# Designs tried in a protein design chat: VHH binders against q9y6x5. Part 259

Target 1, 379 residues: q9y6x5
Amino acid sequence: LPPKLLLVSFDGFRADYLKNYEFPHLQNFIKEGVLVEHVKNVFITKTFPNHYSIVTGLYEESHGIVANSMYDAVTKKHFSDSNDKDPFWWNEAVPIWVTNQLQENRSSAAAMWPGTDVPIHDTISSYFMNYNSSVSFEERLNNITMWLNNSNPPVTFATLYWEEPDASGHKYGPEDKENMSRVLKKIDDLIGDLVQRLKMLGLWENLNVIITSDHGMTQCSQDRLINLDSCIDHSYYTLIDLSPVAAILPKINRTEVYNKLKNCSPHMNVYLKEDIPNRFYYQHNDRIQPIILVADEGWTIVLNESSQKLGDHGYDNSLPSMHPFLAAHGPAFHKGYKHSTINIVDIYPMMCHILGLKPHPNNGTFGHTKCLLVDQWCI
Key: E = the ipSAE of ESMFold2; O = the ipSAE of OpenDDE; V2 = 0.75 times the mean of E and O plus 0.25 times the DockQ between their complexes.

## First folded at step 11 (VHH)

Design Q6 (framework vhh_surovatamig_d1; at its last look DockQ between E and O 0.80; V2 from the best seeds 0.00; counts 0 for: pae E 7.7 > 2)
Fold by OpenDDE, look of step 11:
Structure Q6 (fold): chain B 379 residues (1-379), chain A 125 residues (1-125)
Amino acid sequence: as target 1 above (379 residues)
Amino acid sequence: EVQLVESGGGLVQPGGSLRLSCAASGFTFSDYAMSWVRQAPGKGLEWVATIKQSGSETDYVDSVKGRFTISRDNAKKSLYLQMNSLRAEDTAVYYCAAKYRYRDAFYEPKSYDYRGQGTLVTVSS
């Protein structure tokens, strides 16, 4: 049988949730497979950018999805959660489902993974769901598993996306043990449903399954706010993206805007585009604005108002609170093996290997995941 | 063109009731979660209530739970807010807002894709 891979994302699942909460189903999944305890994601640590990094193996500056909200100064186009359908934004990279889709006797499927309902390089998955947040996990799972089981050409790569625990993390904050316990229990139950469904369909032993996330969640507070209006007038700039990494498009001299912002808060770093730290790999793209503001962990950038969010993400990708995990099960993976850390871009070359695909040039390192795979020598 | 038009605001005594309406046009209403947000005098925008696309799931800020009811009619592209037992602290401009994706939650009024011009609700003796 051709190798098959299902990639599942639970948005905003912070890595240390595994240590602080109970996950009977996920732990069983891990016990029979592998776990990477911490995945260092890409900067900025937001949903669209990191999901695209997982499936391209590229830093954000390279694949071109540099935020959930973007502006292109040349075309005057805007990208947002509700305006993500223009291939213009996605075509700077080739995601793995496109690569897979273009192979003979293979097809791809997707349930609401970012970018999967857009033709990228004139290619779209044979089976996909348009994004609709009201569609249940069960329905998404049913479609994905149906396609994995009954399609011709066979679906050999599929993606499944779910919005929790991110939404709840924003509402309650990751440190709210009472509410987050409830939320995370539901997530674990969904994982149980996934496993059960796969077993019922006879897919469990032959399907490779990766369960991961795009980012974590840090605790925010009404006491940790950075009000930009106290530092600069709105007439002097356009805000392309706000918090915790604000993208600033100056309407006046860039230097003047920078000077007004550079000392706005001791809990915020202000960078000219050319001065963005190299470790972020967040410089070499025209969609990155001339000035970015990076709030410290747990601080929120606001415009003359309070924030009702008690949790947020998008911060420095070196922060443990921003890191997701990766668990995997299937014939390609060892059983009962735990690994400490990988980079999120490392997932792509691993998936390509599992599927027998030639990877596009990417920033991942296959060597980082070798110990997870049964067919590789682990040094 | 996308348009959200609120109505139903006015002056009401404490303990009174109002029903707000929002008429939507220019977008696929049924694809969006809808919310009411409000801005009290001298305060910032505050999330009040959300109803998901199907209308079966609702959420409220704690201060209005048990008093306010959000509902929608997808066929009429309309959103409603039944406000009972109104209090002085409910005085605000109320805005209808639409959100396609809720990964960032509904609790940030500035994150909505569309928002109306608002209708004023004044609760006073």
Scores: ipSAE 0.433, ipTM 0.777, lowest interface PAE 1.4, mean pLDDT 94
Fold by ESMFold2, look of step 11:
Structure Q6 (fold): chain B 379 residues (1-379), chain A 125 residues (1-125)
Amino acid sequence: as target 1 above (379 residues)
Amino acid sequence: EVQLVESGGGLVQPGGSLRLSCAASGFTFSDYAMSWVRQAPGKGLEWVATIKQSGSETDYVDSVKGRFTISRDNAKKSLYLQMNSLRAEDTAVYYCAAKYRYRDAFYEPKSYDYRGQGTLVTVSS
């Protein structure tokens, strides 16, 4: 009886892949549900920040996961994708699975969504998998569906994370049609398997399912490198994150470091923290370093070395190449409705509405998603 | 304390073979994707090969495909690189490297969580 929601992310699924590649299973899912063609994500357009924005409704400066690599000068703690389990990093916000499972007779389940194997505010997802990239999609799906179908108290909110097409997008670049067609076909088959499993278990008609992503992917090239070592000596700064948004902690006078960098490349913007554009909502957190460098689309910041990456993300969130999509199906959603755009932070208040949860203060706007929902008057 | 200890390097003639080994300790080996990266004299680090946690999925830089084979033994916490048909351009220090989350591409050599001290391979007549 209680409404249930499964939130699925395919990492690095660029919105325009939908029109440029074949997705018979995903298109069937969309035809019977809703599509948001472009989701404007948060800056920086990286994995950990955007996954946390989806589940908190907050800009990165407000939830504190401001990059995939971070440093806190007060505690001297480091964050990375190999060192992400310290609750310190996650505790500046309350993700939806925590709010959900604190309700009477509700629990939450997670298959590898960033943060779900961490006790945030001393609360970890009721059922979860420790992150391990070699666990197959099928095994992740088996665990999630078992928990959705058999748990007491019932699982009402579940998350499922998959690493593709991000991993292949980095390796081949989004313009490699042959390799990306193969990769994206495999993802569409996984979506088919997901829907088939939910039908076989009797969940399909009464489970709300959101399929989305955190960001897109842009093409890189050996011809588009910004050699940071040619502009500034390593001894003048500590490098917290490199590309395409470099996070620079000066070791000498900040203005001197800025002056050495500001003319380093016409394909890189150099910002003092106070000068970061307001539209990024990326200023008011101590984890944002005093200087950031923002490469132009398709450019890679390197330390006097070549790069083997052919695709990357993390760029300006106004770029269409950085935008994912959102598709959804279930009793809360219309059938056959297409919407042009929402902000990624809007997903959180929509999910709270579907689940009957009171949202924490957030940056999302429920009105932006009303047309997707059967219980709302559309504009 | 995390340790990655490479061995099996040495001097070999062109066309010869070597088998590199890497002994891991201080972390849960089976949770990590493992790679070999190399540094030729006067050059930067270059990714060579990667093997996922299960051992079933591998990938190689084009210049070594068909000549090198990466493998792992999770019970022995060991990583291997079988190098056949060696060429002068294979001369480098070879490093064993580990990455836990496997969310980013493996082609960024400085993104690994752990890297060993390396073993020198010299291919020379």
Scores: ipSAE 0.025, ipTM 0.554, lowest interface PAE 7.7, mean pLDDT 91
ESMFold2 (binder alone), look of step 11: mean pLDDT 85; pTM 0.860

Design R1 (framework vhh_8dlx_2; at its last look DockQ between E and O 0.77; V2 from the best seeds 0.00; counts 0 for: pae E 3.6 > 2)
Fold by ESMFold2, look of step 11:
Structure R1 (fold): chain B 379 residues (1-379), chain A 125 residues (1-125)
Amino acid sequence: as target 1 above (379 residues)
Amino acid sequence: EVQLVESGGGVVQPGRSLRLSCAASGFTFDDYAMHWVRQAPGKGLEWIGNIYHSGSKFYNPSLKSLVTISRDDSTNTLYLQMNSLRAEDTAIYYCARSKIYYKYGDWKESAMDVWGKGTLVTVSS
């Protein structure tokens, strides 16, 4: 039977939480497998873009999910969390679950990973849950393990998404040690439950499991606000996305809008699309707006004098606070190996290798992950 | 049992100040935005403002200079401070909650689902 892989994301799990909090279950998982201490994610460091980058191996400009809120100038379509199911948005790439289930005698299963409830290239995950944040981790896990254990053709690739610690990171901020300690302990208990469930069902020995995340979290404050209304009248532009990377569609001359914004705050960089730093790989897509505003770490762009968030993400992907981790266990992986860093786009070609799939053209580098794998020569 | 109980209403003279309280029980207080709404005799509901768990607050523009909303998470209590009261501020004052939830990192707020019974404020000489 083909190798099997379960890809798990705990949204907003900052890499340094591993060293700053206690994770007995996750540490046991790591001890018997591999750890990548820091994963450099893609800019913008937001949920939809980075989850799609993991499963496509592509930068955001190439896969077309360039933010959590988008506008396509050619079609005049809008994307948001309430309007995210149009395949138009997702069809610029082929995610790994589509490639996997199109192989002979293979299926894919999904518990709420972004995009898995959308028919991408007319193909939806063979088994999936429609997104509903009120569904417990236990129910998501029970469905995934049922599908892994009982499906014909067999499920060889499965995904599981969980909203924490992202939701609590926004609510409390990562510097709230008391609240974050409680939240992270609950997450470690869920990881313990996952491992125990896999063992009880006889899946643990032959299933490869990746536990990772899309981004980290940084502390916000009412002392660190950038009031956009104080710099420019909103009649001069359409706001596509606000913070911490604002996407600005000018209604008047673009240079005039740029000039009104460029001195708005010393804590914000203003870029014309053609001037966006090359290291972001964030330029070559029509969904990237003509002007973007990039707030400094911990700063919030607002239209009024207040913000509801105590923690946020979406900042420059060079910031350690934006970086998640990756841990993995299974027959494909070494035991007890630690690796310092990979790029998030490197996960896709590694997963394709584990599953015996031919990767689509992508931005990942298989060589970056070879040391994690038992079948590869590291040096 | 989810409960919101307003208090601090009564008869006050014009120009005076009054502080209303709303005691919350039976739910996780910091998962909710808290609102004040009033209804003057023979009139519709008028939203006064709200406050989020973060301390961020929004006011009805027509009332912004007259009111201050605060919350104390240690006692699960919402407050409304009203200053320079006028006869037109005579109303029943309600507190209400709306759930905050996150969807793929995006903040959302539900409609107000639980209301208190209200407390009457009468501004008269």
Scores: ipSAE 0.251, ipTM 0.667, lowest interface PAE 3.6, mean pLDDT 92
Fold by OpenDDE, look of step 11:
Structure R1 (fold): chain B 379 residues (1-379), chain A 125 residues (1-125)
Amino acid sequence: as target 1 above (379 residues)
Amino acid sequence: EVQLVESGGGVVQPGRSLRLSCAASGFTFDDYAMHWVRQAPGKGLEWIGNIYHSGSKFYNPSLKSLVTISRDDSTNTLYLQMNSLRAEDTAIYYCARSKIYYKYGDWKESAMDVWGKGTLVTVSS
């Protein structure tokens, strides 16, 4: 049988949740497979960029999805969660489902993974669901498993996306033990459902499954706000993205805007585009705005309004609170193996290897995942 | 059936305080932002403030110092505390809901879709 891979994302699943909460189903999944305890994601640590990095192996500057909200100065186009369907934004890279879809006797499927309902390079998965937050996990899972089991050409790569625990993390904050325990229990139950469904369909032993996330979550507070209006008049700039990484498009001289913002808060770093730290790999794209503001962990950038979120993400990708995990099971993976850390871009070359696909140029390092794979030497 | 029912209105003297209640049925506050809106005689609707599912509150700047919004999730009741009432605060006061929904990392808010019948507050000496 051709190798098959299901990639599952639980949005905003912070890595240390595994240590602080009980996950009997996920732990069983891990016990029979592999765990990467910490995945260093890409900067900015947001949903669209990191999900696209997982499936392209590229930093944000390279794949072009540099935020959840973007502006292109040449075309005057805007990108947001309400306006994400234009291939213009996605076509700077080739995601793995497109690569897979273009292979002979193979097809791809997707359940609401970011970008999967958009034709990228004139290619869309044979099976996909338009994004709808009202659709249950069960329904998404049913569709995905149906396609994996009954499609011709066979679905050999599938993605499954779920909005929790990110939504709840925003609502309650990650430090709310009571509410987050409830939410995370539900997530574990969903993982149980997934495993059970795969076993029932006879897919469990033959399907490679990766369960991961795009980012973590940090605790926010109304006492930790950075009000830009106290530093600069709103008429002097256009706000492209707000918190915790603000993208500033000056309407006046860039230097003047920078000077007004550079000392706005001791809890915020202000960068000219050319001065963005190299470690972020967040410079070489026209969609990155001339000035970037980066709030410290747990601080929120606001205008003349209060934040609605008790938790947030998007911060420095070196922060542990921003890191997700990766667990995997299937014929390609060892059993009972734990690994400390990988980069999120390393997932792509691994997936390509598992599927027998030639990877596009990427920033991942296949060597970082070798110890997870049964067919590789672990050094 | 989804319903909002305001109560607590009446005639009050200037300078007094009043607390309005809004009883919600058929839904819970978990997925909604709740709003207070008023309409003075011969005037349009004026937004007073709201409370979100997260507990965050927002107020009309012109009324912020005079009003406090709160909720009791156990009773599914919304409250509006008004202080130092003036003649110009005479109005029908409405509670309303707006749906909160999540999409790829952001919470969104729909238009107000359910309103109460309102409760009349008359401020008169």
Scores: ipSAE 0.602, ipTM 0.877, lowest interface PAE 0.6, mean pLDDT 95
ESMFold2 (binder alone), look of step 11: mean pLDDT 85; pTM 0.846

Design R2 (framework vhh_8dlx_2; at its last look DockQ between E and O 0.77; V2 from the best seeds 0.00; counts 0 for: pae E 5.7 > 2)
Fold by ESMFold2, look of step 11:
Structure R2 (fold): chain B 379 residues (1-379), chain A 125 residues (1-125)
Amino acid sequence: as target 1 above (379 residues)
Amino acid sequence: EVQLVESGGGVVQPGRSLRLSCAASGFTFEDYAMHWVRQAPGKGLEWIGNIYHSGTKFYNPSLKSLVTISRDDSTNTLYLQMNSLRAEDTAIYYCARSKIYYKYGDWKESAFDYWGKGTLVTVSS
């Protein structure tokens, strides 16, 4: 049987939730598999970019999904929630499900992972669900397991996306122990349901399963707002994305716009594109705007005096609050092994190895993950 | 069944205050942004403002000094406090809802999918 892999994301699952909350089902999963305690994600630490980095192994500047809201100066196209299906945005990289299903006798399946309902390089996941947040985890899981068991050619790579704990993290903030305990308990129950379903269908012993996330969450406050309108007239720029990394397209001389912004707040860094720190790997794409504003952790950039969010993400990827975890179980993985840290781009070459796929050029380092795998020398 | 029922309208003298209520049922109230909208006789709809579960509020700038919106999620009730009423505030006042949902980690707000039958406020001396 060809190797099979299920990649699961629980959006916004901050790594230290594992220390601070109880996860009996996830802990059983980890005990019989592997844990990476921190995954250093890519800047900006937003959902679309980081989910695409997982499946391409590329930094955002290289795969072209550089934010949740984008503008392309060459084509003058806009990416937004109402226009996220244009393959133009996704075509700067080849995600793993495309590579996988182009192999003989292989299919890919997807339950709402970002990009899987888009025909990327004229190829859409062999089996997929159109994104709809009202569809339950159980229904997503039932479709995925049905496809893993009953498809010809067989599904060898599958993805499953769930919106929590990100949605609740935004709503309540990560420091709201009462609400986050309830939310995280529900998520652990879903992980228990996932494992139980795989066992009952005879998939558990031979399917490799990765449970991970795209980013964490930090606490926000109405006391930590940066009012952009107080520093610059809206007529001098076009706002492509707002918070916590604002993307600024000047309508006048770029240096003049920069000078109006540079001292706006001590809690915000203002970068000309060429001055963005090299460690962000966030410079070499036309979709990255000429000026970006990067708020300090827990600060929110607003155009008026208020913000809806009590938790947010998108901040500097060096912040522990932005880091998710990775857990994995299956025939490819050791049992009972813990690893401290990997980079999120390292997941792609590891997945390619597990599936026997030739990876496209990427920014990941296979050596960072080889100790998780039974077929590798760990030294 | 989703219901939005406005109350508290009636005839009021200029310069007075009035509080309107909107009783909501048949849905998870905290998942929705709640809005007030009015329509003066022979005029189009005018948005007054909204309030999110977080307590965050936005107002029509023309009305900001005259109105206060609040909500009580424990009783599923939306309120509109109006002060210093004028003849031009005569209108049918509607409450409406828009769903707050997450798409790939982003907050989104739907168009209004339900609104009430309204309550008439007549400002007359």
Scores: ipSAE 0.064, ipTM 0.470, lowest interface PAE 5.7, mean pLDDT 91
Fold by OpenDDE, look of step 11:
Structure R2 (fold): chain B 379 residues (1-379), chain A 125 residues (1-125)
Amino acid sequence: as target 1 above (379 residues)
Amino acid sequence: EVQLVESGGGVVQPGRSLRLSCAASGFTFEDYAMHWVRQAPGKGLEWIGNIYHSGTKFYNPSLKSLVTISRDDSTNTLYLQMNSLRAEDTAIYYCARSKIYYKYGDWKESAFDYWGKGTLVTVSS
């Protein structure tokens, strides 16, 4: 039988939640599989960019999804969660579900993973759900497992996306033990449901499953705000993205805008595009604006309006609070193996290997995940 | 059944204060942003302000100094406090809801999907 892989994302699942909360179902999943304790994600640490990095193996500057909100100065197009279906934004890379879909006797399925409801390179998964936050996890899971089990040609790669604990992390903040305990318990229960469903369908032993996330969450506060209006008049720039990484499009001389912002706050770094640190791999794309502002961990960039978020993400990808985890189970993976750290872009070449796909050029390193795989030699 | 029932309207003299209430039922009150809107005779709808489950409030700048919006989630009640009423404040006052939902990293707000029947406020000497 051809190998099958299900990729599951729980948005905003910070890695250290595993240490600070109880996850009996997830721990059982890990016990019978593998765990990567920390996954270093890509900068910026936001939903669209990181989910696309997982499935392309590329840094944001390479795959072109550089933020949740983007602007292209040439076409004058805007990208946002309310306007994300234009292939223009996605076509700078080839996600793994497209690669898989184009293979003979294979098809792909998706349940609301970012970009999966868009024809990319004129290809869309044979089975997909349009994004709808009102659709339960159960319904998404039922569709995915049905497709994995009964499709012709067979679904060999599937994605499943869930919005928690990110939504709640924003609402309550990650340090709210009471509320986050409740939220994370629900997540663990959903993992239990997933495992049970796979067992009931006879898929558990043959299906490779990866459970991961795109980023973590840091605690924010009303006492840690950076008000841009105190530094620069709004008429001097267009705001493309706001916090914690603001993307600034100057309406006047770029240098003037930069000079007004460079000392705006001791808790914010201001970069001209050409001066963005190399370690971010966030420079070589026209969709990155001329000036970016990067708030320190836990600080929020605001205008005159106060922030409603008690938690946020998007910060420096070297911060542990921004890091998700990866767990996996299936015939391709060892049992009871734990690994300390990988890069999020390393997931792509691993998935390609599992599925027997030739990977597109990518920034991942297959060697970083070899120890997770039963068919590889691990030194 | 979803219900929004405004109350507290009536005839008041100029300079007086009035507090309107909107009783909500039949839905999870915390999942919605609540709004006040008014319509003066012969005029269009005017947005007064709103309040989110977080307690964050937004007001029409033209009315900000004259109104205060609040909500009580324990009783599913929305309030509009109006001070220093003027003749031009004569209108039917409506409460309305908009759903708050999450999408790919951001909380969003839907269009108004349910309105009360309104309560008449008449400011007259």
Scores: ipSAE 0.624, ipTM 0.884, lowest interface PAE 0.6, mean pLDDT 95
ESMFold2 (binder alone), look of step 11: mean pLDDT 83; pTM 0.821

